# Ledger of designs, part 2: VH-VL binders against DnaJ homolog subfamily C member 27-A (dnajc27-a)

Target 1, 260 residues: DnaJ homolog subfamily C member 27-A (dnajc27-a), of Xenopus laevis (African clawed frog) (q7zyf1)
Amino acid sequence: ALRIKVISMGNAEVGKSCIIKRYCEKRFVPKYQATIGIDYGVTKVHIKDREIKVNIFDMAGHPFFYEVRNEFYKDTQGVILVYDVGHKETFESLDGWLAEMKQELGPQGNIDNIVFAVCANKIDSTKHRSVDESEGRLWSESKGFLYFETSAQSGEGINEMFQAFYSAIVDLCDNGGKRPVSAINIGFTKEQADSIRRIRNCKDSWDMLGVKPGATRDEVNKAYRKLAVLLHPDKCMAPGSEDAFKAVVNARTALLKNIK

## First folded at step 11 (VH-VL; from y21 with light chain S55K)

Design y26
Fold by OpenDDE, fold request of step 13:
Structure y26 (fold): chain C 260 residues (1-260), chain A 121 residues (1-121), chain B 108 residues (1-108)
Amino acid sequence: as target 1 above (260 residues)
Amino acid sequence: QVQLVQSGAEVKKPGASVKVSCKASGYSFTNYWMHWVRQAPGQGLEWMGWIYPGDSDTNYAQKFQGRVTMTRDTSISTAYMELSRLRSDDTAVYYCAKHIAVAGTWYFDLWGQGTMVTVSS
Amino acid sequence: SYVLTQPPSVSVAPGQTARITCGGNNIGRKSVHWYQQKPGQAPVLVVYKDSYRPKGIPERFSGSNSGNTATLTISRVEAGDEADYYCQVWDKSSDHWVFGGGTKLTVL
C-alpha cells in the first residue's frame, strides 16, 4: 500500500487539530487544547480505488515547539496549511510558516513537489470575518495551492478538502514525486494577482490606479485603461478580480470629478 | 560557533560603488535568508533587503531599488551587498543579518559586526 | 509604508523598571521583535514574536503587544542595559521589514 506523510501547519488556535480530528474521528472538540509538540496519527484512506496509508503529523503552532516540529518537515508530501478567517493575523502568518518549512528543507527540499491544501477555517463564525474568500483564494492559487473553506465545528468542507488533498498527493506519487504540470497551471497571471492585491491594499484612489497625486486627466485615463484590460471580467479569472475592477472604475470616476 | 564576519571599512567617492561581503559560518548558509541593514551615524536601523542564498532570490527595499544588488557565493558561504551611485547620505554602517522563521514570523537572530562605508568627496 | 514610532529616549534608575513603547497602526496584529544595540556594537535580538526571549537573554526582558502599542519591559535595570532599543515588524503589504526609530535607554 502507498504510504504518504502529511503535516499540518499554522498558528496556534486556528483549528489544525480540530480539522484533523473532525475528519479522522468524526468529532468536534469544542475546547481548545493546545498541541504539545507533535501529535502523530496513522489513518487509512481510499482514493481512486486505492488504499493509502497516511502518516499525519499535527504540529503545534507555538514558537516553543519549533525545535520539535522542525524535524518533521523532511520527506513531507502534503501540507495542511490552516488559518482562521476571523483573525487576519493568522492568514498573514502563512508566509512565515512557508518560510519556516523552506529554511528547514533547504534548497534541495523542493517545496514545489509538495501538495498544499490551504484551509480557511472557522467559517462557521459569522460574527466577524476578516479574511475574504477571494483574498485567501488568490494567495493560495497564486502559489499553486489548493484552497478550501472549512469548519471543523460543522464539518463543512472537511471531507472535500481531504479528498482533493489526498487525490493530489496520489497523483504526485504516481508522477514519481513530481507535481503534475496540470497542477501548476494557474488561470491568471502574476501581474493580475499583484494588481488585485495592490488594489485591495491601496490607501487612496491615486494609489489604486498607480498614478501620482495630482495626475492629469489623461494620465488617470491611461492608467485606468491599462488596469481595465488587465482586470476585465472577461479576461481575468483571478479571485477578487471583479471587485478590483469595480474599485478601479470607482476610483477613476472619483478622481475625474475632482480634476478640472 | 555560529557567526557572520563582514569585510572591512570602505571609503568611496560619490558616484562610485561599494561591495560589502558577509561570510557565514556555523550553520547551513543556503537555508536561511540573509538581510542587509544599514545605520547612518547617530541614526536608526534601516532595512535594505534580503537574499535567499539557496536560489539567489532577492527582495529589495523600494528606496534602494535599482541601486542595490545582493548576491552570494555558496562555495564560501558568503553574501555580498553592492550599492552603486553612492551619495554622501549613504555613509553608514552596513550589517548583514541572518533571519530565522519561526511559527509564522521571522526575525534576525544573528548579526555581522558591521562594515563602515564612508562616502566623501 | 508601515511606520513604527518609538520615544527617542527613556531614563531609569538602577533597579527600576524601564518600559519602551513601539507604536503602530494595529501593531497588535503583527509580530513585534526587539533588538538591543550597545554603542559600537551590532544589534542583538532580545525579544521575538512580541514576548519570547532568545536563549541567553535574561528574564528581566519581557515584551507585550496589544492594540496600537508594543512594549519592551526591562525589570531590575542594570547599568549594562544602557543601549538603544529598536522594535521591528514585517509588513506584508510591502513585504518590507520595518524598524522603529529607536529608543535610547539611559541608566541614571
Scores: ipSAE 0.895, ipTM 0.963, lowest interface PAE 0.4, mean pLDDT 94
Fold by ESMFold2, fold request of step 13:
Structure y26 (fold): chain C 260 residues (1-260), chain A 121 residues (1-121), chain B 108 residues (1-108)
Amino acid sequence: as target 1 above (260 residues)
Amino acid sequence: QVQLVQSGAEVKKPGASVKVSCKASGYSFTNYWMHWVRQAPGQGLEWMGWIYPGDSDTNYAQKFQGRVTMTRDTSISTAYMELSRLRSDDTAVYYCAKHIAVAGTWYFDLWGQGTMVTVSS
Amino acid sequence: SYVLTQPPSVSVAPGQTARITCGGNNIGRKSVHWYQQKPGQAPVLVVYKDSYRPKGIPERFSGSNSGNTATLTISRVEAGDEADYYCQVWDKSSDHWVFGGGTKLTVL
């Protein structure tokens, strides 16, 4: 049977263990005590008419466990990368988690040949959401990662996530350990994704268009046209592009109202 | 022993270039980003950019774009920072610093001793 | 363009508690790192990820971060703590590292 290695990544208290526990139930056979910062277990699943033995390393996110985690990054086929939609700092930490893995794999390790499933997890049942779905999806898909809205409490999205996750890992294994071109190609550029992120986080209309206060009407229109071409729905299929485009249009209107 | 050892102090005229070296030992040079940070006399720390020694990828602060070049030689575990078209306000101590990524963030866990570069007529 | 603001100086008597602030827009959503720099020396990390101490840093050094302010706290201040202190963050939007202007701690 096909054997694969999966790890979890993400800040402490984002629900990594709850997601794994909810999916695995009794199929997860614990092999280690969780007090060392790694909860290792084995489960067996059937995907695409193939029996798969999955080695799961549920890794504690606390900095104290870094010296334990760094021993478990090698030879990984899949990563479950989790953040809490109610705490934006856990989302802001995702790039740092990727950096930890890249650091430990070194330059010969190729993260592009690892399947990532990003879980936007709803730990709190109330609607105190700090990270919009489009924001999380944009980040994930711009890196070629799978993206799922999950809740460990309700079970929302968990089976769907693992099904797609394991299916993508099987495709990886069937392609000689390389991700298929179709799985890594996306429908938008890095520049488009970066622009949408910047527009979402800007402080005012001047900042949104990338012009200085006191810019002339011509400077405002020039900046606007550049962004409009970049983000127009005919050219940009990125998550959040329609909202970003509308925001840019509104920013232009607001600035031109205040300029001669 | 884990350390970063930089080249010695330099005195340059305006318009010249300077190239500072930073030799790493005691860790896997190609696994960790190397940053360059400078400090003018009596002033604070100013980030200049980084290089990833594994593939030579770089990222420069806007202020230095077009004047700074960061390189490395993996055979001797050495990073380099070259700053061209020097001005008197480039007078500073230049540091190399290794970062480490831990638990969703990264910080500079090892610094070189610093290299004083003086730019004067 | 992310800006970190620190007071230029803080003075405390030996044995008292020093608090050095680092202000930034929504800094509580970022990881804040603190460096100590003594005259003629390279900076040394004293706190990382808001509140964690590297090995070898005394428990007198602690940190917190919420809202728009991160704080480095040094309890039972000693003469040897006299130094410049810098906060640092990574700014995701620019993919740049940003230092505060530095705070000179004087032990009087």
Scores: ipSAE 0.701, ipTM 0.871, lowest interface PAE 1.0, mean pLDDT 88
Fold by ESMFold2, fold request of step 13:
Structure y26 (fold): chain C 260 residues (1-260), chain A 121 residues (1-121), chain B 108 residues (1-108)
Amino acid sequence: as target 1 above (260 residues)
Amino acid sequence: QVQLVQSGAEVKKPGASVKVSCKASGYSFTNYWMHWVRQAPGQGLEWMGWIYPGDSDTNYAQKFQGRVTMTRDTSISTAYMELSRLRSDDTAVYYCAKHIAVAGTWYFDLWGQGTMVTVSS
Amino acid sequence: SYVLTQPPSVSVAPGQTARITCGGNNIGRKSVHWYQQKPGQAPVLVVYKDSYRPKGIPERFSGSNSGNTATLTISRVEAGDEADYYCQVWDKSSDHWVFGGGTKLTVL
């Protein structure tokens, strides 16, 4: 039987434990050490024709437990990285969580060959969603991570997440601990992702095209063509690219109406 | 002791380049990001970018893209920041800073003493 | 990009409470860090992630963050607290660190 180590990561109160317990039902055999902020369990799963023994470390997200958490990063095959779509601050924290793991593993830890499943979790279904799916997916996929919309209340997305997650880990193990080329082919570049994020956060049409107010017609059209080629649906499969492309087209039209 | 020690003050003419060094000791140099922050006389702090010494990955603030290069030499635990095509408004104290990441956030827990770079005709 | 606004100065008497604000659009959704800088010295971290204190920082330093305002609070201010104070956030949208303009705390 193939043995793998999985950890959870994310801010306190984003639903990490709820996702794990909902999927495991009664299969999770906790070996409780709550005073140290780690809930350890072992479960057994079948992926295709293969039996997998999974060691799951559900780690408390509070800063108080940092000195404990850093002892559990080594030899990890998979990470369940969770944020709450209703609280943007938990999404804002994801880069910091990755940074904690990378600093504790160091360059020898080879974090690029760990499977990450990002869970955009709905903790409270009555709260307005603060993080759009395209925003969360863009961040995740630009890093080569799996992305899932989950709800611990309804169970939606949880089984699909774990199936894809375990399958990706098995593929990693079968590829000598290195991620297969198909698992790192995200279908867009860093430049494309950065442009989409910039366009989402721009303040006006000038800013959107990256030109100074008062730019000439030629300057507007040149900036437009660069962005249009970059974001064209045939060449950019990034989450949010269609909306960004439409926004760029509209910005050009708006600017050209007001210059000679 | 855990510390960051920077190279000495520099005086440069406009159009020149400057390379500031930052030697780390007392911790695993390759595990932690190194940042560069500058402070013009009488002004606030301005982030310039970071390097991860473990793999040389860099991230530069847009304002400095194309003028700044951050490098490191892991054999002597030293990070470098080079700023080219200097202007008089680049006159500032340049700091290196180590960050630490904890529980979904990261912050600068150790700073170098600063290197004064003066750009004048 | 993202902007942090601090008052240029705050004056308090010894033993009283100083409050230094850091304004930003939806700053309550971000982790705010605070640095103390004395003249001619490098900054030193005094609060991280809104309200946590590094080892060696006295209990009289505290912080809060909600809505559009983060606040550094220094209770029972001492003469040695006189310094410039900077707030800082990571802006995920731009992949930039952003500092506030700084606040000079004067103990008089």
Scores: ipSAE 0.558, ipTM 0.787, lowest interface PAE 1.6, mean pLDDT 87

Design y26
Fold by ESMFold2, fold request of step 13:
Structure y26 (fold): chain C 260 residues (1-260), chain A 121 residues (1-121), chain B 108 residues (1-108)
Amino acid sequence: as target 1 above (260 residues)
Amino acid sequence: QVQLVQSGAEVKKPGASVKVSCKASGYSFTNYWMHWVRQAPGQGLEWMGWIYPGDSDTNYAQKFQGRVTMTRDTSISTAYMELSRLRSDDTAVYYCAKHIAVAGTWYFDLWGQGTMVTVSS
Amino acid sequence: SYVLTQPPSVSVAPGQTARITCGGNNIGRKSVHWYQQKPGQAPVLVVYKDSYRPKGIPERFSGSNSGNTATLTISRVEAGDEADYYCQVWDKSSDHWVFGGGTKLTVL
């Protein structure tokens, strides 16, 4: 059978172990994470007509266990990257988790040929959602990662995540350890994604259009046209592009009312 | 054992360039990002950018884009920061700093001793 | 650009507790790091990821972060704690590292 290595990543208490246990049931028992910083399990799964032996390393997210985690990054085919939709700081930490992995793999590591499944996990506290789906999906898809809405308590999305995750890993292995070209062509550009992200977080209409306060009407309209073409729904299918486009239109209108 | 040692103080004229070196020892130079931070006399810390010595990728603060160049020589574990078209308000102590990524964040765990660059006519 | 605001100065008596604040919009969603800088020296990390201490930093250094304010707390302040203190975050939207303006801690 095909043998693969999977690790979990993400802040402490985002539900990594619960997601793994829910899918693996009896095949994975989290036991040592509080003392040793890692739980290890082996499970067999069937994907298409293949039997796959999966080695799962469920790593504790606490900073105290950094010296344990840094020994387990090499030779990984798949990563389950988890955040809690109810706690925005766990989402904001995802870039730092990728940085820890890249740091430990070093320049010889090939993080672009690892399958990532991002789990936007609900700890079943839906009234307190702090990270909207489009924001999480944009971050994930802009990096070529799979994205799933999951709940470890209810089981929502978990089976779908693992099926897509393992299927992508099998495709990777069948492609000589390199991701297929279709998996890295995400249907929007880095420039489009960065613009949507910036617009979501801007402080005012001047900042949104990327112009200085006191800009002329011509400067405002030029900046607007550039963003409008970039984000137009016919050209940009990125998560959140429609809302960003509307915001840019409204920003132009607001600024031009204040210029004589 | 683990340290960053920077080149000595420099005095420059407006319009010139300066190149500060930062020699790393005691860790895997190519695995960790190297940052440059400056501090004008009596002022706070100002981030200038980083280089990843493993592949020479860089990211510059917008204020310095077009004037700063960060490079490295992996054979001697040394990073460099060059600032061009100097002006008097570039007078500062320039630090290199190694970052470490831990548990969803990163911070500067090792700093060079600093290099004073004085720009005067 | 993301802005971190620190008071320029804080004065405390020896043996008392110093609290140095770092203000930022929704800073509680960010990891905050704190550096101590003594005159003529490079900065030294004293707290990382809001509340953790690097090896060799006394237990009297601690930190917290919630809402719009992160706080460095130094209990049982000693004369040797007199220094400038800087908070730092990574700003995801600009992909830049940002320092606060610094706080001079005076022990009197």
Scores: ipSAE 0.701, ipTM 0.865, lowest interface PAE 1.0, mean pLDDT 89
Fold by ESMFold2, look of step 12:
Structure y26 (fold): chain C 260 residues (1-260), chain A 121 residues (1-121), chain B 108 residues (1-108)
Amino acid sequence: as target 1 above (260 residues)
Amino acid sequence: QVQLVQSGAEVKKPGASVKVSCKASGYSFTNYWMHWVRQAPGQGLEWMGWIYPGDSDTNYAQKFQGRVTMTRDTSISTAYMELSRLRSDDTAVYYCAKHIAVAGTWYFDLWGQGTMVTVSS
Amino acid sequence: SYVLTQPPSVSVAPGQTARITCGGNNIGRKSVHWYQQKPGQAPVLVVYKDSYRPKGIPERFSGSNSGNTATLTISRVEAGDEADYYCQVWDKSSDHWVFGGGTKLTVL
């Protein structure tokens, strides 16, 4: 049987342990939760007629536990990376979590040999969603990570996440510890992803098109055409591209309204 | 002992270049990003950019693009910042700073002692 | 570019509480770090991720962050707390690190 090591990552109180315990139906012994911040479990699963033995380390996300957590990054095959869709700061922290892991593995680390499953988790069903699906999916898929909408409360998405997660780990192991070519091709470029993120976060129509206030009609139309080609849904399959394209069209219309 | 030790003070004329060194000890130099921050006399801290010593990847603040170059030598655990076409308003103390990533954020946990660069004619 | 605004100075009597603010658009959604700098010295981290203290920093240093304002609070201020204080964030959209303009704390 294939043996793998899985860890959880993400801010405190985003639902990491609830996701793990709900799927595994396996006891976690919380002996270390108060003193070292690691819950450990082991389970067996069957994927593609193979039996795999999974060692799961549910790691506390509080800064207090960094000095323990940093000992558990080595030799990891899979990471469950969790944020709470109701708290945007937990999503904004994901880059910092990746940086912690990269820091502890070092430049010789095998981070490209690690399967990430990003869980956009609903902790509280009554809370207004602060991170829309396209934003979370764009961030995840642009890094080659799996993305799932989950709810520890309802169980939504958890079984699908673990099935895809373990399947991806098996595929990586069968490919000599390297990601398969099909998993590397994400269907959009970094430039496309960066443009969508910029457009989502811009403050006004001038900023959206990347022109200075007071730009001429020709300058506005030039900037528009460049973005329209880049983001057109026929050429850009990135999450959120359709909404970004519509926003760019609306920005052009709004700016030309005020220019002679 | 974990520390960052910078090269000594420099006096330069406008139009010249300066290269400040920052030698790291007591930690894995290639694992952590190195930042450069400057502070003009009586003024606040200004971030200039970072280098990742593991692969030499860099990110420069837009204000300094075209004038700053950050490099490193992993064999002696030393980072360098070179600023060209110096002006009198580049007179400042230049700091190197190591960042550490912890629990979803990162901050500068270790600073060099600073290097005074004076630009005068 | 993202902007952090701090008051240029704060004065407080020994034993009282100092509050140093750091303003920014939606700063409550960012992690805010605070550095202390004494004359002729490099900055020293005193609070990170809004409210956590590094080892060796007294409990009288604390922080909060919500809405558009982060605050460094120093209770029972001592003469040795007299310094410049800087807030800092990472701005995800530019991938730049931003410092506030600094606040000079004077202990009278």
Scores: ipSAE 0.673, ipTM 0.848, lowest interface PAE 1.1, mean pLDDT 88
Fold by OpenDDE, fold request of step 13:
Structure y26 (fold): chain C 260 residues (1-260), chain A 121 residues (1-121), chain B 108 residues (1-108)
Amino acid sequence: as target 1 above (260 residues)
Amino acid sequence: QVQLVQSGAEVKKPGASVKVSCKASGYSFTNYWMHWVRQAPGQGLEWMGWIYPGDSDTNYAQKFQGRVTMTRDTSISTAYMELSRLRSDDTAVYYCAKHIAVAGTWYFDLWGQGTMVTVSS
Amino acid sequence: SYVLTQPPSVSVAPGQTARITCGGNNIGRKSVHWYQQKPGQAPVLVVYKDSYRPKGIPERFSGSNSGNTATLTISRVEAGDEADYYCQVWDKSSDHWVFGGGTKLTVL
């Protein structure tokens, strides 16, 4: 039987353990080692008519457990990367978590051959959502990661996530441990993604268009045209593209009203 | 012993280039990002950029784009920072600093001793 | 660009508690790191991720971060604590590391 190693990553209290427990209630033989901040479980799952043995390591997100956690990155085939949609800082920390993994694996560890499932967790708290779906999806897909909206409380999205996650790992294994090319095909360019990200984080209309304050009408229009081509709904399939395009249109309009 | 050892002090003329070295020991050089930070006399710390020695990926502060080049020699665990078109205001102590990522954040847990670069006519 | 603001100087008598602040927009949502720099020396990490101490750093050093202000607290201040202290954050939007202007701690 195919054996796979899976780990969880993310800040404390984002619901990593809850996601795993929700899925594994009767499926895993859990052994929690509180002293080392790792919950270990073994389960058998059926994917594509194949039996797969899964070793899952649920790692604590606290800095105190870094010295223990860093030993478990090795030989990992799948990562459940979790953030809380109600706490933006947990999303922003995902880059740091990836960095931790990268530094522990080193250049030979080839993170590109690991399947990542990003879980935007706690979607049941929709009234206080700080990270939009489009933002999470753009970030995840830009890196070739799987993206899921989940609620450990309600169970929403959890089964779908694990099914897709394990399926992707099986595909990876069948491909000799290399990520299938099909999984790398992103439907948008880096430039598009960067533009959307910039627009979301801009301070003012000048910054949004990438022009200096006091720019001429022609400069504003030129900048707009460039962004319009890049982000046009017919040409850009990136998450958040439509909103970004609308923002750019509005920014242009606002600036031109004030430029004589 | 884990340490970063930098090259000695430099005196340069305006318009020249300077290349500072930082030799790492006691850890896996290629696994951790190396940052460069400078400090003008009597001033604060200023971040310049980083290099990942494992693949030579770099990220430079916007202020130094086009003038700074960070490189590495993995065979001798040494990082290099080259600053070109030097000006008098580039006079500073230049530090290399080891990066560590822990629990979703990253900081500098090890610093070189610093290299004084003086730019004068 | 993200900006960190520190007071230029703080004075404290020996044995007392020093508090050095670092201000930033929603800094409480960021991880703040602190460095000590003595004259003629390289910076040394004293607090990371708001409140954690590296090995070898005395328990007298602590940190907190909430709202728009991070604080480095040094209890039972000693003459040897006289130094410049810098706060630091990573800014995701620019992918830059940002330092505060530094605070000179004087032990009276």
Scores: ipSAE 0.899, ipTM 0.964, lowest interface PAE 0.4, mean pLDDT 93

